# VHH binders against NAD-dependent protein deacetylase sir-2.4 (sir-2.4): the designs that were tried, part 4

Target 1, 292 residues: NAD-dependent protein deacetylase sir-2.4 (sir-2.4), of Caenorhabditis elegans (q95q89)
Amino acid sequence: MTSVYESLLSDYPDKGVIGKPEIRDTETEIIEKLRTLYNHFVQAKQTGKPIFVLIGAGVSTGSKLPDFRGKQGVWTLQAEGKHAEGVDFQVARPGVSHKSILALHKAGYIKTIITQNVDGLDRKVGIPVEDLIEVHGNLFLEVCQSCFSEYVREEIVMSVGLCPTGRNCEGNKRTGRSCRGKLRDATLDWDTEISLNHLDRIRKAWKQTSHLLCIGTSLEIIPMGSLPLDAKSKGIKTTTINYQETAHEKIVETAIHADVKLILYSLCNALGVNVDLGDDLPDEVPIPLKIS

## First folded at step 18 (VHH; from y1 with V28F)

Design z5
Fold by OpenDDE, last read:
Structure z5 (fold): chain B 292 residues (1-292), chain A 122 residues (1-122)
Amino acid sequence: as target 1 above (292 residues)
Amino acid sequence: QLQLVESGGGLVQAGGSLRLSCTASGPFYAMGWFRQGPGKEREFVAAISYSGGRTYYADSVKGRFTISRDNAKNTLYLQMNSLKSEDTAVYYCAADYIGFSDFTSPEEYDYWGKGTRVTVSS
């Protein structure tokens, strides 16, 4: 069966490069690369310039949501006339990866998080919205066109492309009267331009970054896919974490080809950052790698 | 190596047409054209987002100039029709990987070409 998200999107022929081979680093390689990343985090904390984080679908695979361009990804399988497996978005829960990112944010290593995911898990895990930029939108979000109030719904908003949902804003004006503005969905379609507000927020945060960390993303979608190029030009080092080579493999400082949750959880452990895992994890907690 | 290389400039008679190109070394989200005429400050001409869904023009060139891009070639274009003597300037290609809300502001663009000269004779 076609995923709900896929079914909402318009047909689009150019979905980027799909079906790249998966690469897996050895444990020895991972430890070495993780040490490099660890040092960037330590430096970020010392200098007060936080790590800038871009995340993609690879962060949510632990939540039993498929990625898009992997071997078992939505677009990859679609091209083969097949369907990716996964849970419904409504029942998806933040996993070890999400909680690790949150922990690093709380600890002050990470400030701004850009997510390309529309699954709402970044917000759900507890990342403050002021530090979260959902560049492709959120399937669970409606936005008032009058007062710009945001409504997080329990179920997916069954439209994309910033379309009217038929619901009205329930916000109150300063006068005490109801806003009653029209609500729209918050998810981009293929032909929908990224929010100008998001671009400005990204640029503002980008000026203060010490390191670019790209997690679980193929870096195929512009503009976020070009961040490593900008980083390189500005003398900012980049780390990628995913199972596939990106177009920027030769220009990034470190390309870690391993499980996202393993790397993030190991990093937290190495930094002495406690990860609140809770009791509702959708995935197994990995044994953290020792890098000392 | 990052590059923005303009081409297509030259001498043209008033009322004529010219097409400028800017070849980029990568996929920039925001790209635009600016120009600097003799004794004048650099001014905004036109800008375009990656998908082309957003286009902006200076009032002085609206209806005459068309900005477009070919992302497969990482190339920006400026079709200039009905050229006037006032259009005489060095035309610069500007680009930014991330983008911004104000496409008309030169300060927002992190990358610039060396420019190509356009001269419109009466």
Scores: ipSAE 0.903, ipTM 0.955, lowest interface PAE 0.5, mean pLDDT 94
Fold by ESMFold2, last read:
Structure z5 (fold): chain B 292 residues (1-292), chain A 122 residues (1-122)
Amino acid sequence: as target 1 above (292 residues)
Amino acid sequence: QLQLVESGGGLVQAGGSLRLSCTASGPFYAMGWFRQGPGKEREFVAAISYSGGRTYYADSVKGRFTISRDNAKNTLYLQMNSLKSEDTAVYYCAADYIGFSDFTSPEEYDYWGKGTRVTVSS
């Protein structure tokens, strides 16, 4: 999320816990924790119960987008009277983390991917929209208020809160006549409720899961941030990958404090999953850790 | 571990008021009240989303009951006014961490309290 996106949001005083110290697991700790995660992925494939993946802003820092609550995060630096560095959303490209997640999805380990990010990079990397839930919306998306057709833009939509954008739908009704509905942005403001359709889709996927994997999120935003609490009560184990301590550090099975792309790429390597990195990466390809 | 604890039930004269409370162990997205009267199935009373932007009432209680929540205390409330003998029931607090499209369906809620009895005398 960039300072432009923050400027579109309503004034909001409760930003949760910000600016926590980064924790860096030793290589030995990372390898042991990654073996545990690897075993969950193997079991998910064997049982046909996929890994449930929740993504936060930490997945996109390799794409040069700042997170919110990290040391270089938008809200952390704002509280210090500073401005976060990074590229704007139009220039951001999927990085190693996004491509690793896509590879795990293509290989059948992950089915539904839930993202709290609005950066559009999960669509851009090629995750099918049928398997992607953008719970807080997408800055590149307009939706017709009448027929609900989606319009993916090359430039960010300069509005949040599901407000009219000033454009009209170009689709047709079943009669063949123009729809003429008004388009709205597709990004939630702080006071905007997650759609009921998204909640239903999340709940269905959640009931089918063997393991909760939370990637690059502090787990502060309700309802998604409370998933580890639900997991604990249901005997579902949770792994987090985040440099900072999350809101649920004490209840998860495995908290990995390391670079998201290192963990995901190493996991793909250990599983024999090829990651199509392409030519135009915004970040460096890590040397994968050996876990076996 | 018990995650929802109701309180505030009791004996009340018809036309009177009670306020029920439900203390939750965590920040549930969906919270609601259900009740089971003598010889009846459990029925929906009211529900509310985390922000309060979604509120729902059964027709039988609309205008008489008010649901609210205090997220700083993880507490759900039901203010019951103009009570009738038909409101006599055990009132259950229900909750879910994720939420769903049908807040009125008891099958959707994964977490339940033990209930608090409300008796409305004629």
Scores: ipSAE 0.802, ipTM 0.920, lowest interface PAE 0.6, mean pLDDT 89
Fold by OpenDDE, fold request of step 20:
Structure z5 (fold): chain B 292 residues (1-292), chain A 122 residues (1-122)
Amino acid sequence: as target 1 above (292 residues)
Amino acid sequence: QLQLVESGGGLVQAGGSLRLSCTASGPFYAMGWFRQGPGKEREFVAAISYSGGRTYYADSVKGRFTISRDNAKNTLYLQMNSLKSEDTAVYYCAADYIGFSDFTSPEEYDYWGKGTRVTVSS
């Protein structure tokens, strides 16, 4: 049930701006903007400063999961007394977007990925956990409160807010003894503070960033939503890929209003990065745009 | 454009109260107050996270100072009660868009105001 996540969250009145219209750039516009982005990736590779990537729900729409603030988004429709459509989180699979991001990561263009998604698809697609920061948590993750071991579950953990799940850790302490610590969920509720560890990791990555790329996010949620502001202040250029206007669109270098899947896959193609799509994609493979 | 602008400083008698404000240019996740007294090093005073769920105080000001913020106004406050001569300092607003684990470390904050002077007289 797509609405399971929503049902787990506490009531919260301020969910950001919802229901913004979708904007679609022309192909010509997209190609031009993609060229700009392409150049940033080339420079990143040349300088050894990776692209800093922030992703939102728009990355997972190809996986048949609804976004939150789009026209058909969860919060948008909820405000209208409606329910967003989509597949269950348990059956969702990484799509072309996820696999493209992974490919770019493997190719060395991207190092650290910050995801605002709780769907676990970023981890599932194969992004190394050391380079993945799930800032809003992961519905499929339990964490030991004693040894901080992580458990990826096949089914969603039916709690949020970093609450005990009732299960115990099966890990071993350094002494060889069983940890037996208490497990908690790993998903933030609205009143739950972001992990301090995540913040430190983000800051560390941010110091080596050549470019900020925000994918499929409206940038409405603090602190990640403010990254473009920080980028601007620090002389870091920003690219956004999102159908809807983002919160700080006026200050970004490039705002691409197109399908995330198309842009990412086209970028990979342009860079000569092979995307391992596999044989179980939830979405259709787009025809990559030619930018040269 | 100034990122952080402090106000509210002034002369106050010992035992008195003062409220400082810091107007920010945006929604900073981490905000805090630091102070530098005459002949002293800059020291941590108080800090607060965006939601206010995390607050930190220096031991020297606990129970007397209260840090708060109004996110709708992008403003940070420091209510200072029971002021002492030792509280005399230039008070600086500090902020960071991302945040960090150590809110007490000045080195973590990327943005700083110019400061507002607080003088406590006996």
Scores: ipSAE 0.903, ipTM 0.955, lowest interface PAE 0.5, mean pLDDT 94
Fold by ESMFold2, look of step 18:
Structure z5 (fold): chain B 292 residues (1-292), chain A 122 residues (1-122)
Amino acid sequence: as target 1 above (292 residues)
Amino acid sequence: QLQLVESGGGLVQAGGSLRLSCTASGPFYAMGWFRQGPGKEREFVAAISYSGGRTYYADSVKGRFTISRDNAKNTLYLQMNSLKSEDTAVYYCAADYIGFSDFTSPEEYDYWGKGTRVTVSS
């Protein structure tokens, strides 16, 4: 299914670096780095300046969706003549990572959450749409071009690039007359610009942050991939959580090379934040690391 | 640390052409050109998004100036044709890593070059 999404995208020559070796920090290194991140979360809560969170495909691998550039990613395996393994988007459910991020949001450490993912799992886990910016869109969403009503579908919309889907809006105008707007997909193609409303929302949240946390992303896609450069110029520290080296490895304060769900769940545990795991979990709950 | 460096300014006869360049230290999403003439406020000239899907021009330069960028070189360009005496100004490169809804507002850009002087003689 992720291969289907990739096939909907137009060709673009700059897909960044594919198939980098995974790095695995030792447990001692992870604990020290997590302690540094923990301190940023404590300070964010105390100062009222939340952590700015950017999510990439590495957050959803626990939901059995392949990433793109990792060792088992869609583009990496295609370059080797292989096919990526995973479930389809319609079956995927939020995992430990998504639920940990929601818990940090509910506890007030995180406010605005920026996701580059189009899998819809950030909505599904329960992050309120007013605090969620799906910068590249959502494969399950159609939007009316006239009234901007959103329609959440059970099946992926088989179009990208904000193109008409051929369906009509079923809503009404304030006058009570039928809205005759045409629905469009809600997912960007490579050449499709991020909405101006999203840019304004991101910029507002960015100006109030104390720390940048980039989770499961290689930081290859502009503009979100350039946030660590902006942060460095403004004296804002950055933490990355990614198995592979990111595009900004040398300028961030802390690069954690470990399992995203282990780090996030351990962080919640250290902060005393309860994670509601529910009954239908696609991945295993990690044993949290102690950072006493 | 200089993040934007302009070049290509100079003295040119009315009706002539110049090409300005701005070398950036990294991949900025929003980039633009502003200018400030003697005794005048800084005014918008042109702006462009990273992909080029958003391009904006001040009315006074439409059809005469062309903004472009080469992302492989992190370089912004302004091709200035049919120059007029009122185009005389210091031209500034401006940029932002995130972007915003109003590319024409100078206060929205967090990064600025030192400028390059363009003088159009009559």
Scores: ipSAE 0.785, ipTM 0.908, lowest interface PAE 0.7, mean pLDDT 89

Design z5
Fold by ESMFold2, fold request of step 20:
Structure z5 (fold): chain B 292 residues (1-292), chain A 122 residues (1-122)
Amino acid sequence: as target 1 above (292 residues)
Amino acid sequence: QLQLVESGGGLVQAGGSLRLSCTASGPFYAMGWFRQGPGKEREFVAAISYSGGRTYYADSVKGRFTISRDNAKNTLYLQMNSLKSEDTAVYYCAADYIGFSDFTSPEEYDYWGKGTRVTVSS
């Protein structure tokens, strides 16, 4: 459960601003803003400079996982003495938003996908690991501390902070002997720094971008939450998709206040990108908006 | 637009202390101090990550200088104790929003202040 994950985190972090009111753009406003975003996607293909994508918990609300800072978010409800509703992490499945992001990746519009989420749904939907940076980790993952082999579990790992899990690696060394390195969880706690390798990979992808797209995130967590500031200084335009006002609302080119899956699915439709929805979705397929 | 503004430089006797400040326009992940002495290339002094979990010092200043930051004020500090004549330099604040694996390389930092002069008389 999302509440279980929150209980694993250390106390007293700076959680930023929580519980902001939802904003809902009119359909006319959405279409105008989506047209602007569409043009950035077309330009990215033409120039060979892919869209830089940062996703947060709002991408997974269609998978019945609550966000943190929204009206029904984990931290917002906790401040009110309540519990967030949602499904167990173990049964959560990729929704329309995840499948739309995968489709845009397969079509070559986006390359590196940076997720702040730990729900493992970006891997489950099929985004290649080499193009995915799980910047805060993955609750379903154990990593060998010696050989760095990754083990994807069916159950969440009930530890955060890169701590030993009590299991050993089952891989082999060059000598043919079992590795038997200690496995650790793969999820950051509040006091755990993002790996230097992740930062280098993010920086390399960031240098190649023509546009920043922030999906389902309030942009409150450093360093990823500060990307719109860097973008502004460098003349890179930013689009956000979030029901609530983000930390950088006043500096972005386009702030879309609408359902993430509606925007992403409509964008795919406008670009002629087929989204393989499959037969087992946790959410409803939206009727795509026509941009004309 | 200035993103980083240093202050606190001045004239001090050898063995003395100074505290430099750098006010940032936003919450940079990586922040650091570099310095350039007369006729020398710019050299690394100290750097710190946003949480403070990563802190780095040049060998020449270890044990004498302390880097810190106040994230509520977007301000970086350098406490310089036991100053030597070879510490005479213009001190530059440097920053980056994303960060990188090598905090000691000036080439990695995208944002720079104009510097504050420190003169150690001896």
Scores: ipSAE 0.793, ipTM 0.917, lowest interface PAE 0.7, mean pLDDT 89
Fold by ESMFold2, last read:
Structure z5 (fold): chain B 292 residues (1-292), chain A 122 residues (1-122)
Amino acid sequence: as target 1 above (292 residues)
Amino acid sequence: QLQLVESGGGLVQAGGSLRLSCTASGPFYAMGWFRQGPGKEREFVAAISYSGGRTYYADSVKGRFTISRDNAKNTLYLQMNSLKSEDTAVYYCAADYIGFSDFTSPEEYDYWGKGTRVTVSS
């Protein structure tokens, strides 16, 4: 249950709009919209300007993690005096959506992947850390405050807000030199700003992009939630994949209201991209839609 | 195209106060004020992140100017106190949706207003 993570956060009253109705596109609508997205992927390959991917909690619902603002989301159910169900971050495994995103990255369609999720599943699925920006952090990560070496834990680090964990660095992983600096958690709290290094990396990748793809996010959290506004002013088209209406529904080129894993897996199939599903799937493999 | 609109400029006597406003079309992460005085290059005045957790001031205005924002209204403010003749300039609102590590560099900001003129008389 993600309630451990929620219990570590400060009691922040502004949770945005919660509990919006789900919208479900018809199959005909999905196929039309998926063709448009497919064309952006083909163009990205042809021009060498990759797709910029932003991921939210909706990518991990197939891994049995609840989102926050959906009908069965943590904050929606709290407002109703109820408790969200699902596995917690500790036992969650990458699903079809994560593996499809990895496959698109390996095939060269996606370069930089930005995740708002703290579940660690993008690392676990095998996305290289050089191409991954965990903009809100990672519950399984500690970082040395002195040398910035990263330590990936098997268990959730029981702290948020970039606070000392009580453990010490085991040496500088980049240089091999001695370091006994204090470790801190790597996950933002409500009062914690996104790191300046992350912002610089995001801007660099953003300048090279041909298309913005927002997956499983309501686009409510600043700055990442405002990317569609920047895209519009710069002539970059945006696709969203989300059951609920996002904050930018009216300005994006394509808003796909369907199951994230269905869309991503179907896209891989249409592009001829093999998805290595492996042994450890928490969800079912969808039957891909044919768009050819 | 016009994403930032400044207001509140005018004529004020030395030692006086003035409050500038900048109304934004959307929720920019980084917002700041720059100014260009007569015969001078554009210079940094102040900047602020979306949450206000990052604020920056030029040394020449520190302690006299206060930057703030009202995110419900997408509005940036600059409260200018103890004004001096050297503060006479066109004041520009600048913004960016993503942000960056150096809030003081005008080259980092993708969005700019047309400016509002502040004249400090002796």
Scores: ipSAE 0.800, ipTM 0.918, lowest interface PAE 0.6, mean pLDDT 89
Fold by OpenDDE, fold request of step 20:
Structure z5 (fold): chain B 292 residues (1-292), chain A 122 residues (1-122)
Amino acid sequence: as target 1 above (292 residues)
Amino acid sequence: QLQLVESGGGLVQAGGSLRLSCTASGPFYAMGWFRQGPGKEREFVAAISYSGGRTYYADSVKGRFTISRDNAKNTLYLQMNSLKSEDTAVYYCAADYIGFSDFTSPEEYDYWGKGTRVTVSS
């Protein structure tokens, strides 16, 4: 049920700009832009300053989950009285994009990953939780309000807004006693503030950043949507990968309008980074573009 | 170019009211007011998150000052009521795109306005 998430959210009038036209770069354009991005990754490795990665729903489209503001996005179609198509969140699997990001992380190009997705695929693919910031939460996560233990569930937690779920924590306190704290959901509603801890973690990572890479996001939601502005002010270059023009199109160094998985997989290939694709991919493996 | 522009400062009598504005060039998650009086260090006045769900006030202004914002206009406000001579200061708008846990710390804010002067006469 692709509409489960939207059904859990409160009504909110300002969902950002939806339904922007899709732009598709030519292969030649993509290769040129990819070369630029490639160089940033090489530089990151050389300097020890990792790429700062922000991801959105476009990363999970390969997993057959709809995005929000694309042509076939959840909000876009909702505005038209329609429903987005896709698989149930419960059966969604990490795709080539997720696995590519993981590979780049393992290779040391990426350290901290900020995800705006609530689909839980970033954890599922194997990104370490200490390097993953789920700024909008995770539909599959319960968190103890006492000891902050996290519980990854097989099924969607059917509440948002950091509300109690009715379950109790099974963790142990430092004293060895059972915590018995109350669990809450871990997904933000429209009026729910981002975790202060997340903000601090983001800021810490931001100080170490060599390049801002925004993948599959419309950059419409604050604060993450404003990162390109901050980057510009600080002399940090930005790359976006999205089929739609963002509000920051004129200020970013590179706007790649192509398939996220193609770009990421090609980047891995160019860098000599092996992507462990496994045997349970939800999407087709693209033929990587040759940039040299 | 990034800009924070304060306005609304001026001379006011004790017990009077004044409304400050700060117009930003973009959507900052964290915004706040700081002030620096004569011979004093810059001090925290008030801060607000993007949605307004988080607000913070210095003890000295609680109950008298109200911070608010209009995100459509990228503008921050400070309604100052029951003004006292001790409120005389240059008021600075501060902002940060990302935000942080400690809204009261000036070191956390990456962007600052030039300030607007508020003078409260006895």
Scores: ipSAE 0.904, ipTM 0.955, lowest interface PAE 0.5, mean pLDDT 94
Fold by OpenDDE, look of step 19:
Structure z5 (fold): chain B 292 residues (1-292), chain A 122 residues (1-122)
Amino acid sequence: as target 1 above (292 residues)
Amino acid sequence: QLQLVESGGGLVQAGGSLRLSCTASGPFYAMGWFRQGPGKEREFVAAISYSGGRTYYADSVKGRFTISRDNAKNTLYLQMNSLKSEDTAVYYCAADYIGFSDFTSPEEYDYWGKGTRVTVSS
């Protein structure tokens, strides 16, 4: 049920700007912008300063999950008394976008990935947890309040706001015996603060970045939505990939208005990075654009 | 273009009240107040997260000072009551777009205002 997440959240009036028009660049425009992005990736590898990646719901649309603020987004349609369409979170699979990001990570171009998505697909695709910051949480994750062991569940944890789930920990990190601590959910509600640990991890990674890449996000939610502002002040260039205009359109170096999977897969192709697509893709593999 | 502008400082008698404001050029997750008295090092006063869910106070100001913010106006406030001579200082607004675990550490804040002077007379 795609509406499960929506149903778990408390009522919140300010969900950012919703329903913005979609913009689509021409192929020529996309190729030029992609060349610019390509150069940043080349430089990142040469200098040893990796690309810093922020991802939003647009990355998971290929997985048949709705975005939040698009024309057919969850919040957009909710405002109209409607429900977004898509597959259940439990059956969602990583798509071309997720696998492309993973490939770029494995190739050393990307180090830290911040995801605003709670669908668990970033972890599922194989991004190492030490480099993945699920800043808004994960619907499939339980965390022990005593030993902080994490449990990835096959089914959605039916609570948000870091509340007790009623299950006990089976971890043995401290004593070698079962912890039997109480587990909580790992998903933020609207009034739930971001983990302090996550903030520290973000800051540490941010100091080592060469370029900010924002993928499939409207950049409406603070603090992650403000990263382009911080980047600008620090002399870090930013690229956005989104069909909708963001509030930071004028301050970013490149705003690509195209399909996320097309851009990412084309980028991988241009860099000579092999993407392991597997045999269970939820979406179609795009034909990569030639940039030279 | 990025700015933090403090206001509201001035001369006040002991036991009096002042309200400081800091107007920011954008939405900072972490914002706080620091102060530097004569011959003293800059010290933490209070800090607040974006939603206001996290607030921190120095022990010396607890119960007397209240930090708050209006995100629609990108403005940070410090209500100072029961002021003491020891509160005399230049008060600085600090901000950070991302945030961090230690809101009391000045080294964590990337952006600072120019300060506003508060003088408490006995």
Scores: ipSAE 0.899, ipTM 0.954, lowest interface PAE 0.5, mean pLDDT 94

